# Designs tried in a protein design chat: VH-VL binders against N-acetylmuramate alpha-1-phosphate uridylyltransferase (murU). Part 11

Target 1, 242 residues: N-acetylmuramate alpha-1-phosphate uridylyltransferase (murU), of Caulobacter vibrioides (q9a2m1)
Amino acid sequence: MSQAPKIAMVLAAGLGTRMRPLTNDRPKALVEVAGKALIDHMLDRLVAASVETAVVNVHYFADLVEAHLRAREAKGLAPRIVISDERVQALETGGGIKHALALLGEGPVFVANIDSIWIEHAGAAVDAVAAAWDPERMDVCLMLASTTESLGFHDTGDVFLSADGLVRFKDAGEIAPLVYVGVHICKPEITADGPDGPFSLLPLWKRLAADGRVCGVAPEGLWMHVGDPQAKLAAEARLAEA
Key: E = the ipSAE of ESMFold2; O = the ipSAE of OpenDDE; V2 = 0.75 times the mean of E and O plus 0.25 times the DockQ between their complexes.

## First folded at step 4 (VH-VL)

Design b13 (framework fv_ozuriftamab; at its last look DockQ between E and O 0.86; V2 from the best seeds 0.00; counts 0 for: pae E 6.0 > 2)
Fold by OpenDDE, look of step 5:
Structure b13 (fold): chain C 242 residues (1-242), chain A 119 residues (1-119), chain B 106 residues (1-106)
Amino acid sequence: as target 1 above (242 residues)
Amino acid sequence: EVQLVQSGAEVKKPGESLRISCKGSGYTFTDYYMHWVRQAPGQGLEWMGGINPNSGGTGYNQKFKGRVTISADKSISTAYLQWSSLKASDTAMYYCARDWGSYEYFDYWGQGTLVTVSS
Amino acid sequence: AIQLTQSPSSLSASVGDRVTITCSATSSVSYMHWYLQKPGQSPQLLIYDASNRATGVPDRFSGSGSGTDFTLKISRVEAEDVGVYYCQQYSSYPLTFGQGTKVEIK
């Protein structure tokens, strides 16, 4: 088994427009769910997975995000923080990674969306992704969850997963049993040939998947996407029951 | 610049076959799904189905399944909508629309193809 | 299929007025999008994922909502905003549109 990545890209540069009015005076990353900022939920998971460095992109209310991260870093509650500055322009998922290539260094990295919260049922989900990672076999390893059992994601799903861990993206109008839940491992250099400016990872993933280079794992647990105030309340209710 | 250019207007009789086209340019054709949306005269928009032009995988609105075929030729960046036997009720404006992917919204639209079916 | 009902079906406003259009779904919707079809033109994307303005869309347009109820607002309507507005859901197949809201200027 390959060694788990020690560096993570934390995607926190989104505007969070759907989270209004909660994001009128703060970025989505600093909206609290069950008394903890969204970004802190993810940072706790990364620390638990022994991630040593977190590269975090910032845009909307960038100064607030940076100040928050520095405070946590000083308290030993976060990995070493490296800021990827996107104040000029938000670059989306793929553009953000490409922009941060020099900061991410060589080797595979975790990539984490801050709007994913989950309850684990059978061990650490991040560790399951790391355990499934094989750089000879794949360029991307996706964390996946059941479409029907997850909350806040689209009900049509994203992908199929074969017995050997190979990912196939659904066709148009197709319903898939699994959905991407915002965490993966990748070779960040796959973004190097992307266009200048903002771009999504999705087209890149689809191309790689067609070549058999995208794999996935679906750990047991409950995954919740916090995309709006209603989803926030739902997530808090479920966390309170746990 | 992203552009979707559709074939010209068609006038047909019931029972005739028809294939209309939509050519994409200004982007990688196989990276985005293509959908067809119908608009009957004076009516709203109706999703018919879509295609993954890379794999050829298709999905249909059940209302149209079996009556129309969606296809694509990725070598020329073109999607197709075809009927084996037209009906008068098929009279409508037909739009091709590019699907962004993750959220299934249509960010670019063709200019539309008017199909008139009458005896 | 998820049905979307827009309200109102039509309205007439003066330049500078505030316009509000609602879209109600028969069941909870993961993603809602809004389009404008100007007279004699193809539909064009206005809002994606409930609240994000598409590229080139003026800031007088805004979207909000979650669950079954969504809203499109025009803070100060202009003559160029005339047309039919449609909401569209992505939660289940088939993809569906609202019946449309016709906006006219007095």
Scores: ipSAE 0.700, ipTM 0.874, lowest interface PAE 0.7, mean pLDDT 95
Fold by ESMFold2-Fast, scan of step 4:
Structure b13 (fold): chain C 242 residues (1-242), chain A 119 residues (1-119), chain B 106 residues (1-106)
Amino acid sequence: as target 1 above (242 residues)
Amino acid sequence: EVQLVQSGAEVKKPGESLRISCKGSGYTFTDYYMHWVRQAPGQGLEWMGGINPNSGGTGYNQKFKGRVTISADKSISTAYLQWSSLKASDTAMYYCARDWGSYEYFDYWGQGTLVTVSS
Amino acid sequence: AIQLTQSPSSLSASVGDRVTITCSATSSVSYMHWYLQKPGQSPQLLIYDASNRATGVPDRFSGSGSGTDFTLKISRVEAEDVGVYYCQQYSSYPLTFGQGTKVEIK
């Protein structure tokens, strides 16, 4: 679709080493926050935004992730799950999308990390990204949060956002007001010319941003990066207050 | 393969000017920030500052701001660290190191340039 | 500025020993990286963002921690692991390194 993607790439192939000991016997995607697995938090957000299919890459404890997702489907829950197998080697963000290109179909997709949780203060955040998306102007549209409204992200920020929605990545040693919070829309074919094996999206985003092809939106809310056990406890405390 | 190749060792007197270089190869130079890290004899590592070669935008550790200039020429994939007037306290090994920006970690380092300033 | 203090400042280990190095920050740090500088060589990245192993780094190296306290562990030290280990934060500017931990292999 030209307006709102019906397909999402969900990046669940991380090793979860920062979450140890919670990830000694389970993948990060299945670590629970407030009684619900991290991957289920993200999938529920994507379903609320009308996503119909999620392509999920798997590596660390791949069989457990796959079993969890099939059990979720057996309960009648959307989205439809398609597994992108990275059991042999984890491919990072860019490599994961490139590997999954045939499964993502044609057209733009959502791309989501599993370790971002948020509280919405005005409207649905994922819908705000979809509303901002314009394939004539953009190759990537990032969901952003203020450094003052994001827990577990760094204080130096990632990007500046112009009045017309264009992203500029900060200069070396510069403090930026906004951080990327783990959800974006992209044309997945931007990864096609990337290297074989693992690679990050970040250098590609910087090149596209220099061409005015990366946009962003900063919905109102509080964002929480669940990267380690301390951050999990902090996120649970904030969710309980809401 | 990714390589950062720095200019050779320098022996200078206090008050002299100096520019040292760091040439990147094996990657797209403008995709990564370049930083300078100093190591005084027998001491640890100290961040001096960095540059975004695409924009020319720079950041400095306040300790070095005004004492050095960081620049880059993206047409030849080279970053520079420059002093207008060297001091004996500038004697150190100087490393360039590449980072991909938002994460500020240094994945590849140059071999180092030894700068000795003595009268 | 965030100051990083490493402990111990130096240690001597035998091949096969477990080595633990800690890094304490004066303020909460969202992201911590670890580097090894072998004698006569440039620093090399070992661990980024507290626990992610850099490309080519053996699995005997691991990192952990959050907030103000971070740890680097070598499960079974090898002769090639001799050098000075540095932690580095990127929570705020200026970017800072710990003072270093010298690891000697007997």
Scores: ipSAE 0.636, ipTM 0.845, lowest interface PAE 1.7, mean pLDDT 91
Fold by ESMFold2, look of step 5:
Structure b13 (fold): chain C 242 residues (1-242), chain A 119 residues (1-119), chain B 106 residues (1-106)
Amino acid sequence: as target 1 above (242 residues)
Amino acid sequence: EVQLVQSGAEVKKPGESLRISCKGSGYTFTDYYMHWVRQAPGQGLEWMGGINPNSGGTGYNQKFKGRVTISADKSISTAYLQWSSLKASDTAMYYCARDWGSYEYFDYWGQGTLVTVSS
Amino acid sequence: AIQLTQSPSSLSASVGDRVTITCSATSSVSYMHWYLQKPGQSPQLLIYDASNRATGVPDRFSGSGSGTDFTLKISRVEAEDVGVYYCQQYSSYPLTFGQGTKVEIK
């Protein structure tokens, strides 16, 4: 059983177009849910899982993201912050990780979106992903949720999960019971042979899954994708009930 | 540059079989799902089904299940739509469309294959 | 199956007009997409996931909405914008399209 990663890549470079007008004057990472910025919700979850350093990519309103993170550091809050600068061109998920390889160092890392919020029903979800991580058996371990226990994700699902924890991506037109909810562990060097510039992790994940190198866990809870203003209001309502 | 090139127009009689094709180029064919969309004359667009070209796994709109077969030959980067017995109501334009990611929006479309089924 | 109803079914606009097209769903839709089919051509993606412009789509096109009600706007139509506009959902199978909105430029 391997040690949990101490470094996370936090993906904060998105334009947040669906959150307009809330993102007309700020990046999505700084949109608040229940009085707290989306990026702070995720950083707090990662700190609870003992993450020491977050490498945060920036693009849209990059100066505001950086200022927010420096203010967080000034309050003495973990984790340490390293900026991966994508101001010139957004690089997507795979390109962003490849661009940040020198900052991420050697060894596995968490990778986290900023727009997933969840309520835990049975233990800490990020810890469950770390507990399942085994670099001898996998290159990627996904945090998954049931489509019936998630809000704001797509209803047709992403993947099936075997009893052994192996991921199979759904076929075209197939309904899958589980969605990826924006947190995973990977070996970041899987991106090293990708193109320079923008590219997505999804084709890479499908190739790795065909080789049995993608695993996942589906911790119990309620996952919410905060993708638009109505989703923000729904998430706030559910957090108030919890 | 991504291209989807479909086979040429077909004029058929009811009861005949037909297979039309869609060849993908400029990308790794097996990385992306391929879908078929029908447009009857003067009508809108209707999703028929799709295929994962790597596994051969298919999903169908229930309306067309049993009426058509979707397949792919990944060695030549080609998807197919096939009827065993055409009806006059199968007269339509048929498009192949590539699926970008798991959100099932169609980022590239073929030029269309017009199928005319008449006596 | 989720049915999508577009409004209006057709319209005639002058160059420079603002155009608004709506798409109403019979059930809540996680994400909605928009396509333009120009005369004699295959459909092309304009907007994915309610509000994201596809690569190469001019900024005069914008999308919005959630739940059951979605909108496509053209802030200043141009002659090249002629064609039929379709919304498309991916919340459940079968994937469905709206009936289309024909836009003519006079």
Scores: ipSAE 0.152, ipTM 0.687, lowest interface PAE 6.0, mean pLDDT 90
ESMFold2 (binder alone), look of step 5: mean pLDDT 93; pTM 0.948

Design b14 (framework fv_ozuriftamab)
Fold by ESMFold2-Fast, scan of step 4:
Order: sequence, then C-alpha cells, then structure tokens
Structure b14 (fold): chain C 242 residues (1-242), chain A 119 residues (1-119), chain B 106 residues (1-106)
Amino acid sequence: as target 1 above (242 residues)
Amino acid sequence: EVQLVQSGAEVKKPGESLRISCKGSGYTFTDYYMHWVRQAPGQGLEWMGGINPNSGGTGYNQKFKGRVTISADKSISTAYLQWSSLKASDTAMYYCARDWSGYEYFDYWGQGTLVTVSS
Amino acid sequence: AIQLTQSPSSLSASVGDRVTITCSATSSVSYMHWYLQKPGQSPQLLIYDASNRATGVPDRFSGSGSGTDFTLKISRVEAEDVGVYYCQQYSSYPLTFGQGTKVEIK
C-alpha cells in the first residue's frame, strides 16, 4: 500500500535483434505499438502506480532513447528520468541493476522490461504487485500471467505459485502454468554480489525462490510480449479490440 | 573456464545396467540445468531430458521416460544418466549440455560418451 | 511435438561462397537456436534466440526469422565451417532438433 516503491528501474538496453527490420535504425524501446513507443507504454503504467522516478539503462541507440525520454519530460510527463549509461557494454538484467545501484536509492524498486503490454480486466496490475509486496518475507515479487492469458510468451511457462504466494521455478522439461510478464518489485541490493559484467537475474531468483524469498501475483488480464514484428501486429490487433 | 567432462566410452551387452556421468566446472553448478542429448550412429541430435541440479527435479522426452533415469549430485557438480537394462538400440553417442534454466539453449557441451550395446 | 525440417539436407560450397540454411517448424516457435557439429566433435552453439551470436562466433554467421521460418547465413564460408548444422526449438516439450544440414567445402 503506503510501502509501494516510488522508483523504477526500466530495462531498455536490449539489442532488439528479433524485432528486425524495425530495429535496424532504432532501439526496441522506441518501436511503436498502436502509435506509442514501447517504453512510453511501460512508463505510463508505472506513473499510474505512483512511480515518481525511472532509472533507465541505455545501450543500443542510446542517444535516441535519451533524446526521447528528455522530450517526454519536456512535455511535463512523469516520471523523472535518470539515465544509467551502458553505452560501452550491455549488462543484461542483473548487471544493469547492479550498475544502477547508486541511482536507485535505498529501499525496494519496481523493475520493468519495455516489451510487455497488457489489457487489464480487474484493477491496475502494477498496483496488485505493490499490494502483494512484503519486505519482511520477500526479496522479489513477480508479476505473473497464465500461459492461457498471454500472447508471445513461451508456452512452457516459467513458474508455479503456491496458495501462500510463493514462487517455484519449473524444472527442466516441466510445463508451468504461469509466465513472468516483465514487471517485479525487488530489493536491488540482491545484485550487489554479482559479477561486474553482464549477468541475468534468473539464477539469482532461483536461489532466492529455493529459500522462500520470491513471491508472485497473477492479476486478471491479457499480457502481450512484443518480441518480434509479428507479435507487434498481433498486439495492435488485440488492443484495437479492447 | 566452463567445462563439462564426461565419463569414458562403454561397451555393454543387452540387459546390463550402466551409469554415465558429466562433471561441471568453472561455474556455479546449481545455477544451470543439465540436459542429455543422444546421437545414434550417423544420425542427428535427440533430446532425452534434463535436470535442475538444485531441486533434483527432472523432465523427460516421453520416448525415454521409464527407460533412463537422470540424476545429479550437486556436492560434486556431477549429473548422471542411467539405464537399468540396456538394449542394442541404445548404441549412441551421449552428450551432456548446460542450459540457461528457462531459455533452453545449450551453450556448453561435454565431449560425449560413446555407449556401444552389442549382442 | 514440433517437427523441424531443414533445407537443404546437404550442400557443397567453395571457400568464399554465401551459404543459406533454413529451418521450418510445424507450429510457431518462441526460441530457435543453431548449432554446428564439426566432424568428430561435440555440437557447439552458434546462434541463440534466432539472431544472437554466441560468444566467440565469427561475424560471418548470422541468424534471422520468427514464427515458423528461420534462417542461418554464412556470408563467406571458410574451410573450418565444414560440419553438420542443426536448428533447435524451445517453444514446447519435447525439445526438438532439425534433421541437420551437412556443409562440405570443395
């Protein structure tokens, strides 16, 4: 509730290779879906959840991402933007957060990918993650969606969710009913002991989940991963139906 | 340096039991799934199954389920593939391969263990 | 199960030629990966997630595609590129490989 994070880490440093040719001359974050850039869709969702500052990492076409975000701020739009510069080397999800630790302040933060778009069926999805967050019990709280209520995510799923809200990552060759849909809350200091170069959050999440420190929530809605040009067109069609 | 080192070649008769191994080094063993992929003589690659070394949880290609057992000992960073009763059709090269635990691409492979089963 | 069909099954190229290998899936694939197995060696990862080159893989290798159709290209084939190339899907279980494309150098 009143403990909801006011700061978000927005992961925008990806190469967007699967989105070609749309990303030949622009970063994935600036690819438009239904007339609005992917990063703007996510920032608008975070603003609706009362996020006041977004720390955005940049790498591929970094100058274009930065210019877009400054233009957004110049229009009077929240949140305040802080750039985390990865022009020299993209650091992946874990490395990106570790690199940005000094910019994220103390306390939990939202972490958001730029390539997830959704239609809400029962209340604000990001608010549901904030409502589920409990720093006494959790280090990470994942926004999840059913594999049957998601488009463009893998059909094998990612996780199981217990009645108590605990996450278990699926085993090799197992089908899980829920996918991670690109928004979570975490204590960013969990990345502090990671390597200095690129690394993924996933191994860290699996270790924390084994200790009962990863929770999740599956809000009602339809989630769309915009990972390639066909998925972009599919997402636009679904948004037009809403 | 990441390495997967497999046990040596085996020559067996039908009906015999066998366990082959794959030892990982140069990384945190429990952070990655380990999979087994077979290649019959002159044939392509076939996924058999994998294991989460941290939980011991396994998944199998249905074709091999009940015919083989995949296991791991995280204390010695070693995964195993075991048969209770070998058949001549089990003659193949067996590879272990490391995967990113949800992205299912095999970035490092063992050198292979040749298993020959002849009557 | 998702079946992967590679084309061509084999080819013979001269050093410097452009080589194109395709992989077609019976249903839409979330992730497609490519491997090279050199004679007498283990498979090695070339491309993951359709278009990302694995560490140490030369720039002459590139991947593309989405949905059911994926392509691996070698812009200027070298003698060391001989072997069998395999696509592999991750979208559903069981994980499956294509039948392989044998590349020989004249």
Scores: ipSAE 0.384, ipTM 0.734, lowest interface PAE 3.6, mean pLDDT 90

Design b15 (framework fv_ozuriftamab)
Fold by ESMFold2-Fast, scan of step 4:
Structure b15 (fold): chain C 242 residues (1-242), chain A 119 residues (1-119), chain B 106 residues (1-106)
Amino acid sequence: as target 1 above (242 residues)
Amino acid sequence: EVQLVQSGAEVKKPGESLRISCKGSGYTFTDYYMHWVRQAPGQGLEWMGGINPNSGGTGYNQKFKGRVTISADKSISTAYLQWSSLKASDTAMYYCARDWGYYDYFDYWGQGTLVTVSS
Amino acid sequence: AIQLTQSPSSLSASVGDRVTITCSATSSVSYMHWYLQKPGQSPQLLIYDASNRATGVPDRFSGSGSGTDFTLKISRVEAEDVGVYYCQQYSSYPLTFGQGTKVEIK
């Protein structure tokens, strides 16, 4: 019987250049929204979904990210933190997972960006992704949101979702109703045959979707992409109203 | 290495048909969208449309819809831009460009195909 | 369609000058990209998603902005930076480019 993954890959190696000047002296993962670092918002969501270990890749201000995560552990907070070191070169989403394969164990994992924050309107969103996961049918399961229930994401959308829960990535010039909002479950071994340097998950997802191996779920809520200082202020305003 | 290689320059008369090509190499052709961008002499860049080579699905700038057809043959990693009846106003440089999809930026561009339509 | 207006339309700079180019959109833009077209060449990606440098682009190039106003800066222009700079939005179809900013080096 499939249970929710106990391990998450947390992608924290980004440069955060769009967040400048906030990222001039700190990584994006440590930028605070409503008094809490972006990485802590995501880690707390993963803990609520019963994640026990987070593998976190580090690059930009890697020592600060690592120190923050060790301080978090010292307070007795889950999850257990394992650092995947990319100080020499950032490897992007696909390369970061491939580099971390030895740390991720032998099963499916959550994969999470650190710049997505949300307000739930019906149950726990991460739990909804876990409930939809079926390793016989899927290699990837995406957390999705309606373009009308998201701020700071593509207003032209990313994907369509079938009645069977299968994802189709939109064609060029097409408008799609749903956006990917920074959390998914995958079999991390899908990255094993990728190149040895930096590469993105997106081309791999498109190949798997064409084979019917990518699913999605769109939980009710409001999703906020914290990509720049204006988006940070907007997210703080919405969180204060909740 | 990733390369987009376009077909050679064309000189045509009004009313003639034409198909130009863009061949991708050094990557998995079906993983990326391919777009066509027009540049009239001395003018800026104008998006014409794009294609998902995996599905064959297309999107067009309304200005060019019905005037051109975008297609792709994934078995030979080649995208096409086709006119059924050229006009003198179609004289321009035509670029193909590869689309990442996530940020919809054009990371690699072909060298361009100059199309001259004159009587 | 979202219209993009670049300012200035053209400029002349000396090697070592700071160059600033702006791009203004008629509606809020989620993704803004910048390209350079050198004389006789295809456009090349400089900056994607407002502020990220493309692979191989020198660190003298930087981008910033959100909403309707975006900026491209060259901290110390070099002779090789001659060309036409274009902003491009991805928030709605059709995809649109700015009219271009021609940069000439004295």
Scores: ipSAE 0.011, ipTM 0.592, lowest interface PAE 9.0, mean pLDDT 89

Design b16 (framework fv_ozuriftamab)
Fold by ESMFold2-Fast, scan of step 4:
Structure b16 (fold): chain C 242 residues (1-242), chain A 119 residues (1-119), chain B 106 residues (1-106)
Amino acid sequence: as target 1 above (242 residues)
Amino acid sequence: EVQLVQSGAEVKKPGESLRISCKGSGYTFTDYYMHWVRQAPGQGLEWMGGINPNSGGTGYNQKFKGRVTISADKSISTAYLQWSSLKASDTAMYYCARDWGYGDYFDYWGQGTLVTVSS
Amino acid sequence: AIQLTQSPSSLSASVGDRVTITCSATSSVSYMHWYLQKPGQSPQLLIYDASNRATGVPDRFSGSGSGTDFTLKISRVEAEDVGVYYCQQYSSYPLTFGQGTKVEIK
């Protein structure tokens, strides 16, 4: 019987490209939605799922991200924060996990983007991912949402999901019913043989999916990608209605 | 203070090789893509291509692919645009400009390098 | 490639006039940006993602639009606003610019 991961990798080294001018003098992780920083929205969701430690990679405005997270800890808020320093070079999703391997311990971890916000319609979404996780069958378990229950994600989708939970990534030109919405569980050691510089998780996920090692779950809710100032305002309006 | 500083004006003859440069300062060079934008005399702006200085990955406008090479040396925060054999039609102002990637915008531009190719 | 057509190609305005420039795309664009090139200078960013003013850009400049039709407005043009205005899409490679709109002040 596997237990839910107690450690999360939080990917906060992103550049916040389309959030300008909001990101001209702060990282995307510290942009506020409904009065709370994007990173705090995600950390609060992870805490609700019993995460005890978050390893956070930092690059763009790294000192501001660290100061914010230490201030959060000073208020007595979980989780415990461990910084994975990428000030010299941003390593992307795969490289960021590989760089942080020594900080993630042994065993599966949550991996979370900071720019996904959601409204839950049936139970805690992160808990659903943990409940679906099976280390004998899976190397990766993705949190997914229907393209009709997601805003600011691709309407062409990312993946198909079989009845037994297996993921197939769509081919170019296909339309898939489900999008990846920025939270997953993985065995972080899958990145160990990757390049020493920046690389994406996506090619690795496609290879593992071909071997039947990537699974997913689509909890009920509404998912919002906060990628630009208009999406921030749209998310705030939807949260106010909830 | 973010600056993109380009190399000085060049006067060349057809068939000659040339490399011009764009040096970034005041920011982390590898966090931004660097692009080259061409402006022929009295004409508008035309995107030539760009490079990810972190990976060395390049993208080109097909009109210029094979005619120019875009490269970067991240150890000295400098991007390059290179011709192996110049033509009179290459006479133009060349700008470098940075962006963060897909959907983004050119927030800082170099001062321009005027390249004149004549016999 | 997405072709951008600006209208008008040139205009002459008096200080205090409202100036409207349009940019039409041959296919739907999600990311449209506007730049000003003053005489003898490099282009500078004015508006990004259709409607957001760049840092330091006066509020007399505004942008709007979606899909294939985008508009840049100057509510009360100033002498310093002389130059060529360009729209630019970042929805598809190759990146493309409009042909430019030359704004002269009488």
Scores: ipSAE 0.000, ipTM 0.405, lowest interface PAE 17.5, mean pLDDT 87

Design b17 (framework fv_ozuriftamab)
Fold by ESMFold2-Fast, scan of step 4:
Structure b17 (fold): chain C 242 residues (1-242), chain A 119 residues (1-119), chain B 106 residues (1-106)
Amino acid sequence: as target 1 above (242 residues)
Amino acid sequence: EVQLVQSGAEVKKPGESLRISCKGSGYTFTDYYMHWVRQAPGQGLEWMGGINPNSGGTGYNQKFKGRVTISADKSISTAYLQWSSLKASDTAMYYCARDWEYGDYFDYWGQGTLVTVSS
Amino acid sequence: AIQLTQSPSSLSASVGDRVTITCSATSSVSYMHWYLQKPGQSPQLLIYDASNRATGVPDRFSGSGSGTDFTLKISRVEAEDVGVYYCQQYSSYPLTFGQGTKVEIK
């Protein structure tokens, strides 16, 4: 048992190349789905889970992302925004967290991608991740969805989930029933021994999973990855039906 | 710095067994999947299967399942492709390729092992 | 299995020409990559996830597309760009490649 993290790392430094032409003059984080920017969809979900501070890394169109977030704060909207500056070089998922360690403090944090949107069928999904978190057993707890209840994610899946909540990453050529949908809780210090510069969280997660330190939860709902313009239209159509 | 070094060319007769290798260096071998890709003379690329060197778990293209065995020895950073009984139709260039965890694509390739099977 | 069909199967270009290669999939693909195999060499990664250039790949190479239709473009072909170009999907198993497009320089 522990309380939900009050701090989130929001990964907004991606180039958005697959989203072109929508990202020719704006970052992916500011692409709108159903009239709301992708980053605002995620921040609103984190606020609903009682997150008080979001550390947001910025790179592509960094000034626009920062201006948007300051305007959001000026409206009185939570969370408090702390910018992690990657203007010189984008650091990927693992490098971005390692770079932000001093801003994240001690203790577990939420980590969120900005390109996942979902419809909840049974309670708040982010709260389900928080409820599953146990720092004595876990270094990472992943929010997962069935490949049959997700749009725009890998058809081959990412992971298997045991009855005890342990994650196993699929082997090469294997089809897994569950996909990672862009929100997790972790101890951010797991990135401290990573290389300087850009690196991915995935190899680290695989090592931790082999030690039984990665858990997951698959809340009921429909998850949508907004990775390209066609996926944006598909997500908007599905949200209009909800 | 990252290198995949494959074993040398092989000339075999039908019915013989063979194992070829792919040694990774310059990175943590167990952090990346390793795949085998075949190219018959004058033809295109065909995926055969892959392995997770950390777990030893394998996946195969059904065309090759039961015909070849993929394995790895993580203590020496080496992946293997093995035939119990070669056929003339196995004549091809065989490549190993590393699976980039970030994007599920093949970022580094071995130099290739030419296998010739003839009577 | 997802079948990938490239067009054209071969082409001949002069240095400085624009080259366009297409790849069509029998069903929707979320992850499409492009590789170049130069004569006598191993394949090398050019483009991943439809539009991202791999490290060290010159900016004359670009990729685009989604769903079932993908395109690789070379804005000003150079002599060293000779070889066979392959698209490859990583959306479902078995992983598949297109049949290849041979690019020759006049």
Scores: ipSAE 0.000, ipTM 0.515, lowest interface PAE 10.9, mean pLDDT 88

